VHH binders against p49116. Designs and how they scored, part 263

Target 1, 238 residues: p49116
Amino acid sequence: EGPLLSDTHVTFKLTMPSPMPEYLNVHYICESASRLLFLSMHWARSIPAFQALGQDCNTSLVRACWNELFTLGLAQCAQVMSLSTILAAIVNHLQNSIQEDKLSGDRIKQVMEHIWKLQEFCNSMAKLDIDGYEYAYLKAIVLFSPDHPGLTSTSQIEKFQEKAQMELQDYVQKTYSEDTYRLARILVRLPALRLMSSNITEELFFTGLIGNVSIDSIIPYILKMETAEYNGQITGAS
Key: E = the ipSAE of ESMFold2; O = the ipSAE of OpenDDE; V2 = 0.75 times the mean of E and O plus 0.25 times the DockQ between their complexes.

## First folded at step 20 (VHH)

Design ko4 (framework vhh_7n9e_1; at its last look DockQ between E and O 0.08; V2 from the best seeds 0.00; counts 0 for: pae E 13.1 > 2, placed apart)
Fold by OpenDDE, second read of step 21:
Structure ko4 (fold): chain B 238 residues (1-238), chain A 119 residues (1-119)
Amino acid sequence: as target 1 above (238 residues)
Amino acid sequence: DVQLVESGGGLVQAGGSLRLSCAASGFRFSESGMYWGRQAPGKGREWVSGISGDSSSTAYADSVEGRFTISRDNAKNTLYLQMNNLKPEDTALYYCATYEYSGRPEDYWGQGTQVTVSS
């Protein structure tokens, strides 16, 4: 069998909505987030190993890890997205909600902590100067995680994850031979992804666009979305 | 239109072997991941094995790993499933399926071929 990932899987180019509004509104944020989500999901389905798994398994995997994939995508595309500005806008919006007493104190704390965790994670990844190959492999490791509840064929998933890990290791050793512990530094960032609530992420980035529809429920449709349709939306969404 | 036609099923004794075939048409076969699934009486559909369009990657359910081998001939637009060391619990209607990544939102599957393994 061939490698898990090829050079084609390294490319991860997010196109932001245009034009950028003077003030980042909820709609712009949601649209940007949606594009990232779609890009992430379509990236996943471009992987031969992913294509080899059944639709149900694929859907289950993505449902289990979409928040982590999305977060890695945020980190990877942080500069293009102006993530800091987006997060600031989100906080500002939340402050308005707070003033209207729409959120409990505990909920406010949870949401603010989540935003902090997102920011810190993305900053940490930037500090590590993670390259496109490393991101691709990290996303693959996250995607092919066998430890989520309810998954079938966990042995096969584990094999794919191991393959991703091995390829990452080989890449890092080859590319960053002078940095003996780079692999370890990169991998130890992954646990932070598990601390982030998918529900809160959904509320922060997607509520304004999808309303009461959950990301979980639309994942099958995203995975089946035509590439042409996706591209059309990107080009026509101005 | 996508068409999938399975064949090769039958009655076999435990420990025996079968080779299933799936003839595909109506889509870019070589660019599509293909799957085998099965449905036992009274049970839901179960994913059995998958293969990428270029055969660079294969996957198996835990229950069949080491016993089944999925392969394909893109020149013939045909998917195969070699089943060895068959067990009674492998008894099911086996169907082939495609998830066309060219943009169709639907999964396509055939009518299936019956595999019965006697103890």
Scores: ipSAE 0.167, ipTM 0.635, lowest interface PAE 1.8, mean pLDDT 89
Fold by ESMFold2-Fast, scan of step 20:
Structure ko4 (fold): chain B 238 residues (1-238), chain A 119 residues (1-119)
Amino acid sequence: as target 1 above (238 residues)
Amino acid sequence: DVQLVESGGGLVQAGGSLRLSCAASGFRFSESGMYWGRQAPGKGREWVSGISGDSSSTAYADSVEGRFTISRDNAKNTLYLQMNNLKPEDTALYYCATYEYSGRPEDYWGQGTQVTVSS
């Protein structure tokens, strides 16, 4: 049949809130992260295979993997976001909190370990010089994960994941034909995504969200937004 | 505004065939994923098959793979389910639904068309 992803699905353009403030704050970080999350979910919704699985499956898949998709998006958009500057500011704040005994040592340790895992992941992707096609297929492999609890139609999800893996292999072999081990280097990076806590991601990037609303609770509503609403969230327009 | 009207159900012998239709209105049909679900007596709703807006991708429940074929005619705003090699366990009320309309936390389903397969 046709490919799992078209050239349209390779395009992934994050529009940042402008201008960047002189001093990074919770609201700027949250707005930037929200735009990336909405872009990632709109990207998933645009995939024909994802549409074909139906709403219950779509919601379950995104609830299970949003942190992995978000982290891949952070790595892909690291330069546009000035992610290193954001993470440095967070690290500096946490180090100052340790010196002042403002936060529990166990919690600070967990958050710092998460930041270091994230930095290592983004650095490894940058060193491998992962291109837009490779990112699109890595996101598809993550999205079509058949091994999350509670999924129905897992055989169809597995077929789409295998199709993503096959198309990534074909792309890498044709584009980077001289680098025999490139695909293996790329794929061994994926397990690290599951070691990162979605709760800590929420604390670092989504602290500005209203009330007790979790990402898990809003996913069904975000997936149902009209394209115009997605565009509004991505650009900050009302 | 959104309306989904199913038809084509009936009584059929095991091994037989039926083609279901769903007439859709009130939304951008060609831009919306569509799917068929069913509900057997005393059971919850289960997803049967889905198709992307552009028809480039289809998916099927394991129980119907190879026997059922989903298709659509975007010019007519109509969704189809071709059901072959029907089994008694396929007996259910069959619904069509759309991804773009249903909102969360609940999906929108049409009123359904009854399919009864005799042994």
Scores: ipSAE 0.529, ipTM 0.814, lowest interface PAE 2.0, mean pLDDT 85
Fold by ESMFold2, look of step 25:
Structure ko4 (fold): chain B 238 residues (1-238), chain A 119 residues (1-119)
Amino acid sequence: as target 1 above (238 residues)
Amino acid sequence: DVQLVESGGGLVQAGGSLRLSCAASGFRFSESGMYWGRQAPGKGREWVSGISGDSSSTAYADSVEGRFTISRDNAKNTLYLQMNNLKPEDTALYYCATYEYSGRPEDYWGQGTQVTVSS
């Protein structure tokens, strides 16, 4: 009944930590990434279709797709985050770790390959000039993926994903009526999200903030937070 | 407080080269990451290249990788972009940016420097 997403789901404003450090550092990067993570979780939780699936299904879906949602968020917010400079700074720290013998050369290669794939994805989305409505529907398609192992209610999840796809198609056709292939070009980018490693994302963006706990393990608690507590995490006030 | 002044643009034929400069003041340049961006006529803003404060890390957009080289001279507080094998699609207003306050390049865009590549 009614649209899957409302105007409140299109607004996705990331605010960077303040005060700005004199130089970008690991703490600033982790705080910025944490704000994006909580913004993304708050976004998902606010969707009525998501709420209708129940707490256990909600946890299972977000555990399965948080890295894809986070990656879409990185692409959407890449300019305000100055993501390319953040990734360049991360590469510098990784190369220093090789010289100090703190990390294996094979792991460094794996991480650097992941960083370039992430940058390639973000650049491709920027070249397509993906708008906020399109990002919102892409995130919904990723969120309501019925193919994850261990899910219950997979037929209902599939219905919601089909609804997100239909609404994206309608939006693109109405808004970009002179570009009959825009939807296809957008959807072809989604498979790249499945190549992103949640383990490496945690290492790149979350090591200084979350410590040894994985994002997967804290998702049930994040999803149960009250709105005021979310706002504190998104702004870094708590 | 922060000031960024781009220069070195101009008209060049396809296949040619240009070197852009960005004179920076009002912040600790050597400790700040820097970027080049561009805006082509009728298009949105595009990230082009970034460099860390100590120059140990660089990154490039796919469209310019292998043709453009970012560098900096921290003694002169100057950021550079060497652009080789220029193509008509490189035609744009080029600007530099830093993350001194907001972490948003938009806050510190100067006038920019126009690069026009004729074919």
Scores: ipSAE 0.000, ipTM 0.168, lowest interface PAE 13.1, mean pLDDT 80
ESMFold2 (binder alone), look of step 25: mean pLDDT 83; pTM 0.836
OpenDDE, look of step 25: ipSAE 0.022; ipTM 0.338

Design ko5 (framework vhh_ozoralizumab_d1; at its last look DockQ between E and O 0.49; V2 from the best seeds 0.00; counts 0 for: pae O 3.5 > 2)
Fold by ESMFold2, look of step 22:
Structure ko5 (fold): chain B 238 residues (1-238), chain A 119 residues (1-119)
Amino acid sequence: as target 1 above (238 residues)
Amino acid sequence: EVQLVESGGGLVQPGGSLRLSCAASGFRFEDYGMYWVRQAPGKGLEWVSYISWDSKYTLYPDSVKGRFTISRDNAKNTLYLQMNSLRPEDTAVYYCATSSSGSSPEDSRGQGTLVTVSS
């Protein structure tokens, strides 16, 4: 029944707001993260296997894994996003919040641990020198994870995940024929994604994407978003 | 300083159409996503549309999907909302907002624009 992913699913080009402001601010960070989120969601919903699961299953699946997909996107795009600079700016903002007594000590600890885990994950992926094909299949493995609580159709989801794993294995064996353990080294990094809190990711990167609306609540609408295939100008009145 | 000024509201009968405009200044409009929210009398804010910086993605809640169309003209720093097939429940003050202006319409310098849909 053909490959799970086509070459169009390997392309993953993130465009950042330009120029970067003299002082990074939460709004620049939110716009940058929003672009990655929309790119990731457009990627996921364009997969025929994903479409075949039906709208209710699609919503449940993405609610369960959007943070993992987003985190893989951060690792893949860390250099073009200047992610280390963004995380440093977030830490500075947190220090202002501490000084103004805006956050509880328990919350600050959770947020700092999340930042450390994210940095560690991105560094480990950079050391592995993961290519675009590998990232595409890793995202598919994460997307079609049957072991999230509350999912329906888990047997079909598992079948798609096995197909993604098989196609990744074939790619790695063909492309990195001299590196027998590359697949294992790549896959061993995936459990760390389950350590990422979607709640904290939203706080770090998505202050006000659409006002007070949470990412979880807008997932159904993001999955139904309209896309334009070309750039055009709207001239306004008359 | 971000400034957003809404216009184009008015009185219209059910089934009618209106086109709202939002003039933006004080930031690089072309780099940020934009959205519309509305506030019906005595109620909280409800988002009604979103458009990405490059117009590639547009989002709508079910309440307006198929009836409202968001668009932007980056050369004119202007955001638009075309509202068709208007219903009495669309009556509200409409505000534009941006991901660059934070979580609330209070970051907008405008007063919003009133849309009234009645017999």
Scores: ipSAE 0.662, ipTM 0.842, lowest interface PAE 1.5, mean pLDDT 86
Fold by OpenDDE, look of step 22:
Structure ko5 (fold): chain B 238 residues (1-238), chain A 119 residues (1-119)
Amino acid sequence: as target 1 above (238 residues)
Amino acid sequence: EVQLVESGGGLVQPGGSLRLSCAASGFRFEDYGMYWVRQAPGKGLEWVSYISWDSKYTLYPDSVKGRFTISRDNAKNTLYLQMNSLRPEDTAVYYCATSSSGSSPEDSRGQGTLVTVSS
């Protein structure tokens, strides 16, 4: 059995709409978020181990962890996305909703806290200076999580997760040999992802999807998208 | 203001073909993914097709895959949907759509164009 990830899985380039408008409207935010979501899911799709699980199982996995993958993607692409600006814009839009009395006080609190958690998580990742390999392995660990309810082939998923963890460990040991606690510091950030509400993330970034379609409902289709850009990765061609 | 105008609908026999067009204005068309959706009588809105801003990605539900082809001309700010091998169950009002440019948490779409597949 070869490695879980290859160098092709390390590349994670998000292309933003250009130019960035002076005022970030809901349209821009949704498009940006959609691009990241598609990139994240197509990344997952490009992993041979993911493909080996079969369509039903891999769909279930992505449904379970899309928010975590998306959040890791936000952290990884924070600079390119100008994430702080996007979050500020989201807050501004939220304020308009508040003024129009469309949200309850409790909901406002929940949403604001979620935004805070997202920002803090991304900041923490930036402070750790996580590189592309580490992000790839972290995403793999999150993707191949066997502890989600309703999953099939959990033993195989667990094996893949262990493989991801081992490869990450080897990479960190090799690349950051003088930092003996780096692996631990990185892995300790993963629990924060589980505290993120997928519903709130969807509301903040994906409000306005066609027909109010949920991310959950479109995931199977996203995974079936025809892509010219990732064809080489899917076929294992490096 | 985002404006989308669909055209090309009509009556067609089963097995026939139609090509829908959508003229877009009021936003930077080339920066955004575009969608086709449809609403059949008595049914809810459903996805028909998606195309990314750079046309590198396309999405079809199983119901239309292999029969419908989405494309776009960014120079003309126009979205297309080629529909082949049409079936009675394809009868619906077809809309082109993108994410709303306004403050409303809903997609922007046009008035739609009616496609009727009947013998």
Scores: ipSAE 0.048, ipTM 0.508, lowest interface PAE 3.5, mean pLDDT 88
Fold by ESMFold2-Fast, scan of step 20:
Structure ko5 (fold): chain B 238 residues (1-238), chain A 119 residues (1-119)
Amino acid sequence: as target 1 above (238 residues)
Amino acid sequence: EVQLVESGGGLVQPGGSLRLSCAASGFRFEDYGMYWVRQAPGKGLEWVSYISWDSKYTLYPDSVKGRFTISRDNAKNTLYLQMNSLRPEDTAVYYCATSSSGSSPEDSRGQGTLVTVSS
């Protein structure tokens, strides 16, 4: 029918708390991350194809892929966030935890490995110079993943993912016509997103967002945000 | 650093209304999301509502949706919770809080204000 994404879905503008503190604290990091999370979920909710799947399917999809969407958002907004500075502050905090024996060495190793994987992913995306259209379609490919356990509308989800892949291919072939292998280089980056632990992402960026409430528990309510209720939706005439 | 002072609690009849206020200081209130949590006697903490820094996004669990309204005045560094159609099960100490990363939510919440809904 029409395209999966419109130009409004390519626009992805993160507003940071301003100014950035001279010495980063966990309050600033959590606020910054939550803004990206809300922006990412608002983005997903605004897609007509996503809305058409219904609330239960929407919740299941986002619960399964929020870490992948968030990580793509971190890569896309790395400059706006000064992500390298945030990650350096997290590393410094972890080094202090090692010195004070607050956390086990095994746990700190897991968290450090996660940070290294995240940095490598963001660096690879930066080197490829992924543009706004490419990020929008990569997020759509991740969002419309039919292979998560417990999904009920897998054939529709797969069709939307294929449509995202097709529109990304058309865009890349037209915009980067001289780079025959660009699409392959981009798509090969996606499997790495599934190797990153959502539990570790939550610990690093979202501890204390709403007290002890997990991201998984909050997702249905973020998707129901009142002020975003009609964004991207056609209400029709009575 | 973060300092939050709640007020507005009291005794009210079922079906009544109360407006809670939270005066914030020690941080750039206008830049941070805020939320309300409550603790009923003998129960754990339950989140009540969340509002983004710019008031663009508000979240409510089903238990209070349609009855409670969160709002903020960034110029006054004040968070509000308008509570309508109060029920006995809303009886709790209500705490103002902000997002933080730490082992204790006490690091980012005030001392609370008691709301008692009874005849």
Scores: ipSAE 0.744, ipTM 0.871, lowest interface PAE 0.9, mean pLDDT 87
OpenDDE, second read of step 21: ipSAE 0.012; ipTM 0.317
ESMFold2 (binder alone), look of step 22: mean pLDDT 80; pTM 0.799

Design ko6 (framework vhh_ozoralizumab_d1; at its last look DockQ between E and O 0.01; V2 from the best seeds 0.00; counts 0 for: pae E 6.9 > 2, placed apart)
Fold by ESMFold2, look of step 25:
Structure ko6 (fold): chain B 238 residues (1-238), chain A 119 residues (1-119)
Amino acid sequence: as target 1 above (238 residues)
Amino acid sequence: EVQLVESGGGLVQPGGSLRLSCAASGFRFEDSGMYWVRQAPGKGLEWVSYISSDSKSTLYPDSVKGRFTISRDNAKNTLYLQMNSLRPEDTAVYYCATHWLGSSPEDSRGQGTLVTVSS
């Protein structure tokens, strides 16, 4: 009762390390990715429905969906991040480092397919001209996914997801009333997020952030992070 | 070539304080998030802090939160770790680290500085 999201949850301003270096390097790429991850988790934490689920449920939920939230964030921020340039730099780096690591031709193929899927997803979202409200509701639909194993409040999570779907439908109908199929075209993009590998996302964007520790293992700490510890990214300051 | 040189380790009493420094070169320090990790005898690497490139975000595990403070000076290419209220379980080799693409974090960390907390 009352809206799931308010206008304060639509704001999603990523602040990049400035200026972008002439030569892109893995440190810049990983810092940019880390900022997006923190922004995404702060966004989720700010939602009253998410807060109502409790810490254990919140941790389980974010562990299950962080890669999908991150991928939506990449699509939403693709222009400000210069994501196409970053992905090209990652491809070049992978090619240069292959003989120095234990990477097989099969692994290279797997990673390149993932990069292609990511580029295709971001391009499809840009072609649809998805706006900030639509992204906020899509993130909420992804966040409140009741079908992950081990969740304890599945019926309540499902109700929140249905509410996010209803609010997206209402927004699209009011804002894009002349485009009868817009909601369907948007929702059809969501299954592609489940095809994104969290393992490969970690390899591409987060190797070395926490050393030999996965994103899954740091999520409880990120969710407990106090406001003063990330004020700049969360406040949307320039 | 990434170069990270840790210093400031030593022997301290329980409850004492110590400040670690890390001099960085060979990359754009101002573009990179930085972190400290440690390795206690017979254990794997454990992260102990993270700081974003602009110092606006910091992250700590429960084991050190409230006792350790990470900071950086981008003008001096230097990372710091202030460690207060030290406990015997904080005894470890402490490394500063940067982000790197690959399967081994040792490509992006220094040689470490030993901190020993004992009576």
Scores: ipSAE 0.038, ipTM 0.447, lowest interface PAE 6.9, mean pLDDT 81
Fold by ESMFold2-Fast, scan of step 20:
Structure ko6 (fold): chain B 238 residues (1-238), chain A 119 residues (1-119)
Amino acid sequence: as target 1 above (238 residues)
Amino acid sequence: EVQLVESGGGLVQPGGSLRLSCAASGFRFEDSGMYWVRQAPGKGLEWVSYISSDSKSTLYPDSVKGRFTISRDNAKNTLYLQMNSLRPEDTAVYYCATHWLGSSPEDSRGQGTLVTVSS
């Protein structure tokens, strides 16, 4: 059989709202995050192995892992997003909120811990200089996680995850042959993704959504969207 | 100052169609995701549709999927909602909305246009 991912699945290009405002606002942050979320969902849907699992399984997998996929996307697109500037603005706002007694100390601590974990993760990925192929396979490993509660077809999901791991190993060993421990350094970064709260990610990046819409509630609608609706391209669309 | 002006509402019979428009000013429309939301008499706000700034992504709840189509013209700073196969339960005031640009969600919502589906 062929590889799990093709070259089209390695391409991951985020188009940002332009220009970045002098002072960051909820609108800019939410729009940027929404674009990354939609890109991530479209990426997952384009994988033939993912499509083969069926709609119910697809929805369950993405609901379980969207925060991990989103965080990998933040790391991959950190420069394009000016993520460090966004996070610095959020930290500055939290410091002002402490002075104004608007947030509880416990809540501020939880949010700051999340921001520090996110910064550490993105910095570690940047230091490792993770390439596009490596990001694609890391996202596939995260997507095809058989160990989330309530999943069906767990044996098939596990086989796709193992295929992703094997193909990542082959790629790293051939491309970075001089760095014997590169794969180990990359893989030990992944458990940190599961420790990050999806609720706090939602609060930091998706506060601009109207009507009390949660990411969990919109995932089924995004996944049911036709490919033409994601791209809006003249060629290949009805 | 964000200004959103909706139009196109009216009285229609079940099975009918309406096209709503929203004229936007005071912000970079071409960089902003846009929403249609509605409020039925005596009920809270309900999300109806979403379109990304570049029109590449749209979202609909199951209640309107296949019947409503959101679109935009960035050159005209105008958002549209094409509503087909209207049902009595679609009766509501329809609002054009963007992401929060100020201190409250109300600041990112227009005045609204009334759609009544009856008879």
Scores: ipSAE 0.000, ipTM 0.263, lowest interface PAE 13.2, mean pLDDT 81
Fold by OpenDDE, look of step 25:
Structure ko6 (fold): chain B 238 residues (1-238), chain A 119 residues (1-119)
Amino acid sequence: as target 1 above (238 residues)
Amino acid sequence: EVQLVESGGGLVQPGGSLRLSCAASGFRFEDSGMYWVRQAPGKGLEWVSYISSDSKSTLYPDSVKGRFTISRDNAKNTLYLQMNSLRPEDTAVYYCATHWLGSSPEDSRGQGTLVTVSS
């Protein structure tokens, strides 16, 4: 078998909505997030190993890990997205909700802490100066996680994950030969992803767009979409 | 113009206490919810506490809950943060703010006051 990932899987280019408004609104945030989500899922779809698992299995994988993939995408695309500004805008919106007494105290805390976790994770990744190859392999490791409940073909998934890990190791050893512990430093960031609530992420980035529809429910559709389709559907205009 | 001036920071030993103050001007303080936020070295801004305009609601992250107390005196346009049982991980520059993160012209925070917790 060939490598799990190729150079084509390293490319992860997010195109932001244009023009950027002076003040980020809910629509802009949701659109930006949607583009990232679609990009992430289509990235997964482009992996032959992912395709080999079959539609049911690969859909289940994405359902299980979309939040982690999305978060890695946020980190990877933080500059292009102006993530700090987006998060600030979200906080501002939250502030308005607080003032209007629309949220419970507990919910407010959860949301605020989640935002902080996202911020810290992205900052930590930036500090590590993770490159495109490393991100690709990290996403693959996250994608091919066999420990999610309800998955089929777990042995095969595990093999793919191992392959991703091995390829990452080889890459890091080759590229960063002077940094003996770089691999470890990178991998220890992954647990933070598991602690992040997909529900809160969904609320923060997607509620304004999909309303009461869950990301879980639309994942099968996203995976079936053509790349050109989501670009056209979201932007309405080139 | 919104003005926020923090004070009360300093060096304190673990387990010690500090009381921070924030003098506010240039806006209707009594109508604004207020935040304390902090930034530790190498970390992003962290929400530390929130208090509603009428002081009826206060919120704390788990990291400081039970140790920190936010309060305000609207007559004096002053925000307070009582910090007890301080820990080394509480070391940061502390800011009072109208929002947790700046996102609009109405959002502001002061220059901050440094709190260092060290033995």
Scores: ipSAE 0.052, ipTM 0.547, lowest interface PAE 2.5, mean pLDDT 88
OpenDDE, second read of step 21: ipSAE 0.017; ipTM 0.311
ESMFold2 (binder alone), look of step 25: mean pLDDT 81; pTM 0.814

